# Ledger of designs, part 22: VH-VL binders against o27280

Target 1, 266 residues: o27280
Amino acid sequence: MDSMNVPEVLEIKRIVEESESVKTFIFSWDFRREVRPGQFVMVWDFRDEKPMSVSLIDPVRSEIGISIRRVGEFTDRVHGLSEGDLLGIRGPYGRGFELMGRDILLVGGGIGMAPLAALADEATARGMRVDALVAARTADELLFLDRLEAAGVNISTCTDDGSCGFKGFAHERLLTLEENHDMAAVCGPEPMMFQVMRILDERDVPAQLSLERYMKCAVGICGQCCLDDTGFRVCAEGPVFWSQELSRVREFGRYRRDPAGRRVPW

## First folded at step 1 (VH-VL)

Design l12 (framework fv_libevitug)
Fold by ESMFold2-Fast, scan of step 1:
Structure l12 (fold): chain C 266 residues (1-266), chain A 123 residues (1-123), chain B 110 residues (1-110)
Amino acid sequence: as target 1 above (266 residues)
Amino acid sequence: QVQLQQSGPGLVKPSQTLSLTCAISGDSVSSNSAAWNWIRQSPSRGLEWLGRTYYRSKWYNDYAVSVKSRITINPDTSKNQFSLQLNSVTPEDTAVYYCARSLDYSSGDFDYWGQGTLVTVSS
Amino acid sequence: QSVLTQPPSASGTPGQRVTISCSGSSSNIGSNYVYWYQQLPGTAPKLLIYSNNQRPSGVPDRFSGSKSGTSASLAITGLQAEDEADYYCQSYDSSLSGVVFGGGTKLTVL
């Protein structure tokens, strides 16, 4: 009996609409199975299975939440579900974020704020000062602002179109922020994360970065989870990596893998 | 080019702590591209991975579930070595113990091994 | 109890092709790389194949690896007397969060 690798069929307890394209699905969870921010689960709709980051970890209510963006056939089907419907959940998998020091900077782009929202909850519960830079294309795509504000997080926003906060990209906004931090955590599109990592490295801020889009090896496509040069596997070693680890990977921020495992430029 | 040199053969009594050391040459124990592993081999269980230590901004340890409650793997940067401590040993811990380097942090890829140390657990 | 299954023995004559199998599950070989090690009597294991099918420098090209689904194979072509050894497969098991080995195959050159 290997319960972690066999999907458990769980009832959708509650659905939160985060935006027009993002919903958080909330399930009762037995916390004898530890779940940490930065880990992911495999979500099974009884037809296909896809990796999703855990965005809510609530031991008081005995609940976890999984935030899903509508981007294709599988996610369209899941978005069509209602409270009371069933989903299979397998996991958790992957290495979670580690917290150290007194101050943390979170930098999230789009759905990348999902695992960072869970991390913000843990950091604030530990008494850390939390600053979050929340980035998206438009104001309507900024996620979890109410949760972060309720938790006492210091929020900066930026949008590509200038509809909320700074007009520009996350790394451009970060250059206008001059606070020192003991550590940072970053999650979002890989080109954004590369630029942010470079700035944090120049500031001597140790950073952890989450490579969510490479989780496909958990479903048997092992080459898609392997980073060039180092042999890192996102589903086993990640999805969270320290910036020192990623600085040795020539592929990070420059290339992606297609379904056949070939390098394709960003 | 990398060489791993282990402590000599050992006899340990049941319930005591087994302690081994692996000295590294040709690489640094704090190299951020390597992990440092202990693996044992016995006729009854074959090859068993016990755990590893590695440096990535801070030190990390991973341990096999079967030994997690009894095992500690510690680096020593001043001597460029790492050690294994296994508590509360039983005759089932009798094995040849190897230290090994890996470059694939999760999956093994053990490219250099120490010479092996026979540890016998008996009264 | 080994997690990965290998035949306990294999044999061949010089010049022959020999194949050693390694069977696992979706949580190990099905999702992760496979490695192969050669162990001569009285010595530590030596890395033969990494990342399913890659050879370290110094390993002859008559050794090759392959992986399909939840199984892997080590092939030795042009078998030679010095190939007589124990061979072990190895992968990572995501459900155990640890490295796993096969039980080993004793290869005899007749």
Scores: ipSAE 0.000, ipTM 0.385, lowest interface PAE 19.0, mean pLDDT 83
Fold by OpenDDE, second read of step 2:
Structure l12 (fold): chain C 266 residues (1-266), chain A 123 residues (1-123), chain B 110 residues (1-110)
Amino acid sequence: as target 1 above (266 residues)
Amino acid sequence: QVQLQQSGPGLVKPSQTLSLTCAISGDSVSSNSAAWNWIRQSPSRGLEWLGRTYYRSKWYNDYAVSVKSRITINPDTSKNQFSLQLNSVTPEDTAVYYCARSLDYSSGDFDYWGQGTLVTVSS
Amino acid sequence: QSVLTQPPSASGTPGQRVTISCSGSSSNIGSNYVYWYQQLPGTAPKLLIYSNNQRPSGVPDRFSGSKSGTSASLAITGLQAEDEADYYCQSYDSSLSGVVFGGGTKLTVL
């Protein structure tokens, strides 16, 4: 436990440019430390620390990948790093995705595809059929398409502006799909996830959703990521939740708390 | 410290139903991270996966195509066990039957096994 | 007949390196993880390797797994008398929608 909570200084082995705003940083990993798709790590640049989802789990190469979107000062600094540079990594933390059945639907939006890409690899490796609905605002923001295709994933795309695939939102595209799956995994903007969850529930498809909240400690102590009414801590009981669990969370799809603890509507 | 204890008759007549039970200790039959499997082994057919049962908000079953029409795997949460029923058995169903646990995470590996039960189909 | 193909037998002397092959197809080994099991006489199979090349706790590092294309291999270095057993590869076949095993390899330590 103690060793888990101490950041390990790791060298960036490779950097993959996924899009203009997203890079994947690849590290050597000792797989005696188990990591699961859907779990997150705390990334430390020796100034600040932020939770990031694991987007690549490669036991063959003994590597993990962390995909980071450039969205602020911390991520700006990280995006300025080069191969060979150092970062602190502690974790993994949280509850990851569970796989069940024979076929799975992945619904991802933007950087939300990061944990789903890892899940896709695991699912295909287990012999599951994987369909992925990849959503983004524009074509250039669609993530991991080549990687998913190479893994044998059946991909459907949708973009807000129609620059690639279905013109519209993920839930709208989902409504046009008739096939049911044994399970679904969802990650992206919370409004998207909320709508997708509703559709999946109506179709009686078991669904897991990965939430994003402001996290400080990652170990369930500080309470910054606590969800209203339920007391669920996203870092401890999540970030992956079953739809049934989220149905009990009043704030889901409605509002979140900012770093100051204020309610901010989606 | 997971243990699987098998029970059931070792002799079944042709056309009858083979029934076995696997009692679980150290884990729950309704665990969200486990699946509970039946596997059999014979000199003629080798190791053969028959199917599994598992709980993920509800109960699910996966069966091998070769026995799908004849097989039922049922959990019993009250006793923390799961059972195998194989209908209309023939001498080809003679084998050592194993119950086994697999984990959802990492893959379909069987990390814990029962002691095995020889079931002979004979008139 | 087993979906995955193994040599029926292998042998080695103490201290030697022995490899056991497992051949499949694109629908199983080619696209899915490979697992290995050791089975001693009169016992249930024991998980030896998971996810192509990962060792469970308690498994010596002299056991290793590898996968390339539609084939997998189990390597045993520093062969010991206690390694005499049957070894099975296992995977998932997407076309069959089920777990598949190799026919097993009987390893004899001379």
Scores: ipSAE 0.000, ipTM 0.477, lowest interface PAE 12.7, mean pLDDT 91

Design l13 (framework fv_libevitug)
Fold by ESMFold2-Fast, scan of step 1:
Structure l13 (fold): chain C 266 residues (1-266), chain A 125 residues (1-125), chain B 110 residues (1-110)
Amino acid sequence: as target 1 above (266 residues)
Amino acid sequence: QVQLQQSGPGLVKPSQTLSLTCAISGDSVSSNSAAWNWIRQSPSRGLEWLGRTYYRSKWYNDYAVSVKSRITINPDTSKNQFSLQLNSVTPEDTAVYYCAREEYYDFLSGPMDVWGQGTLVTVSS
Amino acid sequence: QSVLTQPPSASGTPGQRVTISCSGSSSNIGSNYVYWYQQLPGTAPKLLIYSNNQRPSGVPDRFSGSKSGTSASLAITGLQAEDEADYYCQSYDSSLSGVVFGGGTKLTVL
């Protein structure tokens, strides 16, 4: 309702350094506004507002966490903030992941591990067996390994440069893993997600994939959130989609949209 | 073109087991993009979801909390069908029972895009 | 009773707009897609709207769906006599881990 669309000014309670480029900002949260893994919030620094995935959902401590990668002017300013400083938070928005079965595979690339870390917490709390394939370009860019380990998650890693775990891409590592899962959740760069989806489809593992790059449309229409052929809007109907629907989207894994809405190759 | 054909008795005595089957044509019961549901309808309760069976890497069943202790939904891949067994029936189980295909468009739930013809089951002595 | 709340009845005259509401909570409509079904007398329900606002092939564009917060609506514009039917909303409830339906709305075309 209207109260969900008005930003609340919240104090940064704690900041966790996840890597050189990623920080998690932790806020007290009133769980009368339910938050689910896969949802996002709008973060307002009193100049600009940007969508950010929720990476920690802790009803026991009454806290949420928002993980932010330093990629531009807004995120650079937010990274300069300290505990005790204020940010505006609006939301949550979007649909979250759904869990089914007893065994889940998480496949995350870079900052895509952020919403999957929150999902891992929910899955383990439900008694599911959780396997996570954590992928990055280098060891220093692998995220949430200590948190996942503490939660009892079975972790496999891969890095493009071989600095940690398997040397190669997520889909190459997945081909060497023989375990079947009841479902999978995937979040990361679209080329990675497309390759992973293809392998999971061949294994008859239903997968949910998060298209987080297009969360700008949290309120109102935005051309950047439109998917070709199907007409899906990520912020309205996503960011989480089943693999069956994404397999028929002509642009998924082939093209992306720039800020002007123009198709550019991956 | 997917079709669902229901069969089973229309009269069951209280305390006995209600048993219905749903035969599938035009699709496989083990399709990894479908779930196979039982839904009932009565004037007092409207549409009530009972449960589903579905194949992914293995078979799953989900059951409504209200019937969980006395319901079983089983697929039969050799006959391309699925069945409902509801134990210890009472007159409150009197309803029209539908089987339905659920197509996964998103999430864990999808639309019920194909329905069987319905079977009126009366529970009385 | 039903987990999702619909008005038990609605009515209109030919050519008018009719809206049928469906109210839920954060664990169902607030977090998940909404589907709508039309049931003509003596028949099984038929899918009308999927994923909040999408129409299957063959459903006229005068039927539309929308969702806001924990509530959803089915709108019928240019109401016709053949629209007289029962209408049901459906969602998934994350706390129940199950499919939930509304109580149904009997639409009468006067």
Scores: ipSAE 0.006, ipTM 0.425, lowest interface PAE 14.5, mean pLDDT 82
Fold by OpenDDE, second read of step 2:
Structure l13 (fold): chain C 266 residues (1-266), chain A 125 residues (1-125), chain B 110 residues (1-110)
Amino acid sequence: as target 1 above (266 residues)
Amino acid sequence: QVQLQQSGPGLVKPSQTLSLTCAISGDSVSSNSAAWNWIRQSPSRGLEWLGRTYYRSKWYNDYAVSVKSRITINPDTSKNQFSLQLNSVTPEDTAVYYCAREEYYDFLSGPMDVWGQGTLVTVSS
Amino acid sequence: QSVLTQPPSASGTPGQRVTISCSGSSSNIGSNYVYWYQQLPGTAPKLLIYSNNQRPSGVPDRFSGSKSGTSASLAITGLQAEDEADYYCQSYDSSLSGVVFGGGTKLTVL
């Protein structure tokens, strides 16, 4: 375990441009270190460190992929890197998704599709039927469509502006879908996840949701990612939670804490 | 397509060991999507889960607390079967015993979708 | 004595709707899937409902499952004579690290 907490310096094997703002960085990975969809790694650019979801798990090629959206100084630096450059990676951390049954629904928004793409690969490899609702603000921000299609995933798209697929939000599109699944996995903006969870609960569909919180240590020590009332640490007990667990979390879908620990609304 | 065939004696004396075998066809005892269970049923205790065995890079066993000290469930990959041993039996262990396949993914318990035919085991002197 | 609690018996006439309850706790039904089994006399239990409300192939749509909180329910609409059987709910208990069953409900079709 101690070795897991030391960043391993890895070379970027290749970079996939997913969209204007999202790149996937591919690394060689020793699969003696198990990694599950829904888990995250800490990415270190030798200046700062940020948690990132694993978006690709390829045991055949002995590779993992980390998809990163350009949103700030750290990600700006990372997006400036090239193949052959180095990054520090430690992990994986957190609780990943669990699979059960034959049919699974994935609901993802924006970069939230990253862990779900990895989950889709695993699910399809297991012979599960996978339906994915992929949401974004615009068509250009829809992620992993070709990859998902290639994996045999049944895709439904949703865009805020109607530039692709259903015009509206993910939960609105979900309301138009009548089919139930054995389980659902959800990841994206928390307001989206909140609405989606509500619908799934009404339909009695078991759901797992991946949360995003400010993380510092990633090992459940610092408490920066603690959820109110429950004491759940997103880095340790999550980031994947069952809907039943999140039903106990008052802040879910309502507010989050900023790096200073202050409550800010979504 | 998946079938479970049970075998073993239907009569066991008190203090002896109850032994049953469940042969698997159409699936592998080392399947990464299944767990192999023993359940018993009696009028007094209803359906009672006894335990399971499953392979996930290594073999795992889960046992019910009620029988944990007396029970062993072993897989046999060479014969594609798994067995039940229950030591120090008493008349209270008299029941119909079932083997069953459980859908089991990522250590998440699932349904028992395939059952053996059942074996009545009577504990009597 | 069963971890999950069911009524020992239920009854209905052909065509009626019958509901069988299953009560548990936060460590089982509250946090895990619920499964239902039908057992005909002299046979092994048969999976009827999985993942709270899903039907395996071959199970008529007149069978339905639901879950709320720490309780689950099996509903049978359009009751038929062949529905006379014992019904068991099942879940996993995280505190016990084991599978748990209900005591069973004997359904009589009058």
Scores: ipSAE 0.000, ipTM 0.489, lowest interface PAE 14.5, mean pLDDT 92

Design l14 (framework fv_libevitug)
Fold by OpenDDE, second read of step 2:
Structure l14 (fold): chain C 266 residues (1-266), chain A 121 residues (1-121), chain B 110 residues (1-110)
Amino acid sequence: as target 1 above (266 residues)
Amino acid sequence: QVQLQQSGPGLVKPSQTLSLTCAISGDSVSSNSAAWNWIRQSPSRGLEWLGRTYYRSKWYNDYAVSVKSRITINPDTSKNQFSLQLNSVTPEDTAVYYCVRDTYLEYFDYWGQGTLVTVSS
Amino acid sequence: QSVLTQPPSASGTPGQRVTISCSGSSSNIGSNYVYWYQQLPGTAPKLLIYSNNQRPSGVPDRFSGSKSGTSASLAITGLQAEDEADYYCQSYDSSLSGVVFGGGTKLTVL
């Protein structure tokens, strides 16, 4: 078994409260193990294991950050942890984002901003111009705004209730933006991503989208995260996909499979 | 399909300004996904990127450090073309000059026919 | 003189596999995509490979690109007479803030 597949027990170095429901857990990281924005790790609380996106990559401080939204029993337990507590981390896994061009558009919704925040750091470090459309249901759910601003990212916000920025959905806000970019990275609710992708395609903007699916093994063996028709495994061929790849995926934006394998509409 | 048509003199005297124009068809000089470059080729220096102009909500120019002080690349939206001006030329500037489209500021997918420019007294 | 280093020449017989190397540094190939161009005599360069290993439409699958570390390689399998040309690698150098080319490799088909 490859060393990367064995969970490493790591101490929580620091916890950042991003919102009421989202915390970023920071760990010391040996960067001999490369990690890229868009990749995920399996987080083990010694009872259960869940895939989580890397939201912070800091080679200078030798740290990574994992942002976790409180949504269920596992995340409830993790959110109850304190600095100094232990978690098992294995990975990273999956295909991360690729950067190309000079300017990039990030479109993120909710916790989907986690991998995009990491991407923003990389892009800005490379001297790219970064525009970010940050979407959430309400103002208090908007993530990483201060961090993005500090990095030099041009931020546009939208909220469903209009409590901050544009009132409406991300794709609606996107339609109001005239500027095209060399590429886009998208992560958030799949219905959002679906609409955003269509707009970007019409504008001939290359786009990468990060999908979320039920993952069990993270190594492309169990097939739980397979996408219909293509056989793409989100954990292996993804979670980041090019729009051209997703155009071949019938289920994208339409339905997903639950842990029991049932089709669940979005 | 995209086509680039070059025009300009093939002979320039030392200390004068080299001027070339590239007419674009099949694409827009203000395309948000393209950039418009000048690249030259000589036996002594090989392929050498000189610079580019491109539009991303506003106009940008990138120039090679080696010619930055002497070069100007200007777009002309009214004619859908872009130009090269290289000042104070020397025999070292003798080369075949290409106007070139790049995609996403990365790779060059369409090239003009090339123009041999000789710097000689 | 060129920022990227290529062998000045390469040769092969029809049907043979030929590889052309392109060596750079951390500021160019090490951190940026590599592109390859084919230039036939008397013509402008033509895009052959983009983004390290992607093949544009119309380019035969016998052409392939790879990148590792600060080096890249173009491989041509099933060498044909029409492959006789100059080949150039290209990347971006972050330290120079500019596009960089290799010196070119003249491929002769014997």
Scores: ipSAE 0.000, ipTM 0.501, lowest interface PAE 12.6, mean pLDDT 93
Fold by ESMFold2-Fast, scan of step 1:
Structure l14 (fold): chain C 266 residues (1-266), chain A 121 residues (1-121), chain B 110 residues (1-110)
Amino acid sequence: as target 1 above (266 residues)
Amino acid sequence: QVQLQQSGPGLVKPSQTLSLTCAISGDSVSSNSAAWNWIRQSPSRGLEWLGRTYYRSKWYNDYAVSVKSRITINPDTSKNQFSLQLNSVTPEDTAVYYCVRDTYLEYFDYWGQGTLVTVSS
Amino acid sequence: QSVLTQPPSASGTPGQRVTISCSGSSSNIGSNYVYWYQQLPGTAPKLLIYSNNQRPSGVPDRFSGSKSGTSASLAITGLQAEDEADYYCQSYDSSLSGVVFGGGTKLTVL
């Protein structure tokens, strides 16, 4: 029942609407099966199965939350569900974030704030000072601001259009923020993560970055798990990687691969 | 290689201010990977963390709730040292005071020798 | 005065295994790392275990740490006479926003 590779059918306990396109689905969870921020689960609607990052981990209430952005047929169906409906969940999978030191910088873009929100909860519970740079295209796409504020997180915002906070990109905003943290965690679009990583490397801040696009490798059928030059397999060694590991990967942040394996610029 | 050397009075009168300094060698007080703590030890209260100072683009201080209204911990980058000021002392502040380094992994790895402070009239 | 609870004393004979417990709550041990310190008479405490179960260079394999839920323990195997000392656990308490210590355990080697 609690085996990692067997889906458990769980009832949707609560649904939180985070934005027009994002909902968090909350389930009761048996914490004999531990889950850490940065890990993901496979969500099964009894037709298709998709990987989703865990965005809430609450051992006191015995709950986990999974935040899902509406981007296609599967997610449209899941968004149509109500409290009391059933979903299959298996996992957790992947390497989670590691916490060290007394202060942490979180840099999240769009839905990439989902695993970072869970990490923020753990870091604040640990007594760390947490600074979060929350980036999105527009103000209405900024996620988890109320939850981060309630947790005592020091929040900076950044929108491409300037509708909330700094007008510009995450890496441009980062250049105006304090330079020293014991560690950082970054999740969002790869081009954003690449630029952020370079700045953190110059500041000698150890960073962990999540490569969420390769989580499908957990089902055992994915040719995209291998990174150029190093042979890293995201599902086996990730999805969370240290910046020192990614700085040597020629592919990261510069190009992606199409279905034929051909290199395509971002 | 890191060494912490304490100085300050051993006897302080009730209601006065206790002042101790800790000189650092083998590391910088403004090192981004370090924090600089004061911890005291007495038979009645055991080990008590009092507070710390550390540099991360600016200086930060954390203080224990029990002493927060009476305590100041200050760095001095020119002398590579940090200090403790504890106001309005009482006999209950009698203890061995240690200056202590912790790292970004938050373990106390280097301790000063300790200074016995007696609060007595 | 101590936030974390340790037994005030423990004892064993040479060669035996001794464990020292440290109990807390969800705001300290339940959500934060645990550290252990050894204090020999007349000396400052010395780091023995960090981050729940890690040993600094120079600490013998006989010393190990573990954490489960809101409790932690220090295990000493192959007990030796020189292990006679006071042992303190330490964590961080997020509700107090501060470092907290156990009351200490005086280990006697019989």
Scores: ipSAE 0.005, ipTM 0.411, lowest interface PAE 13.9, mean pLDDT 83

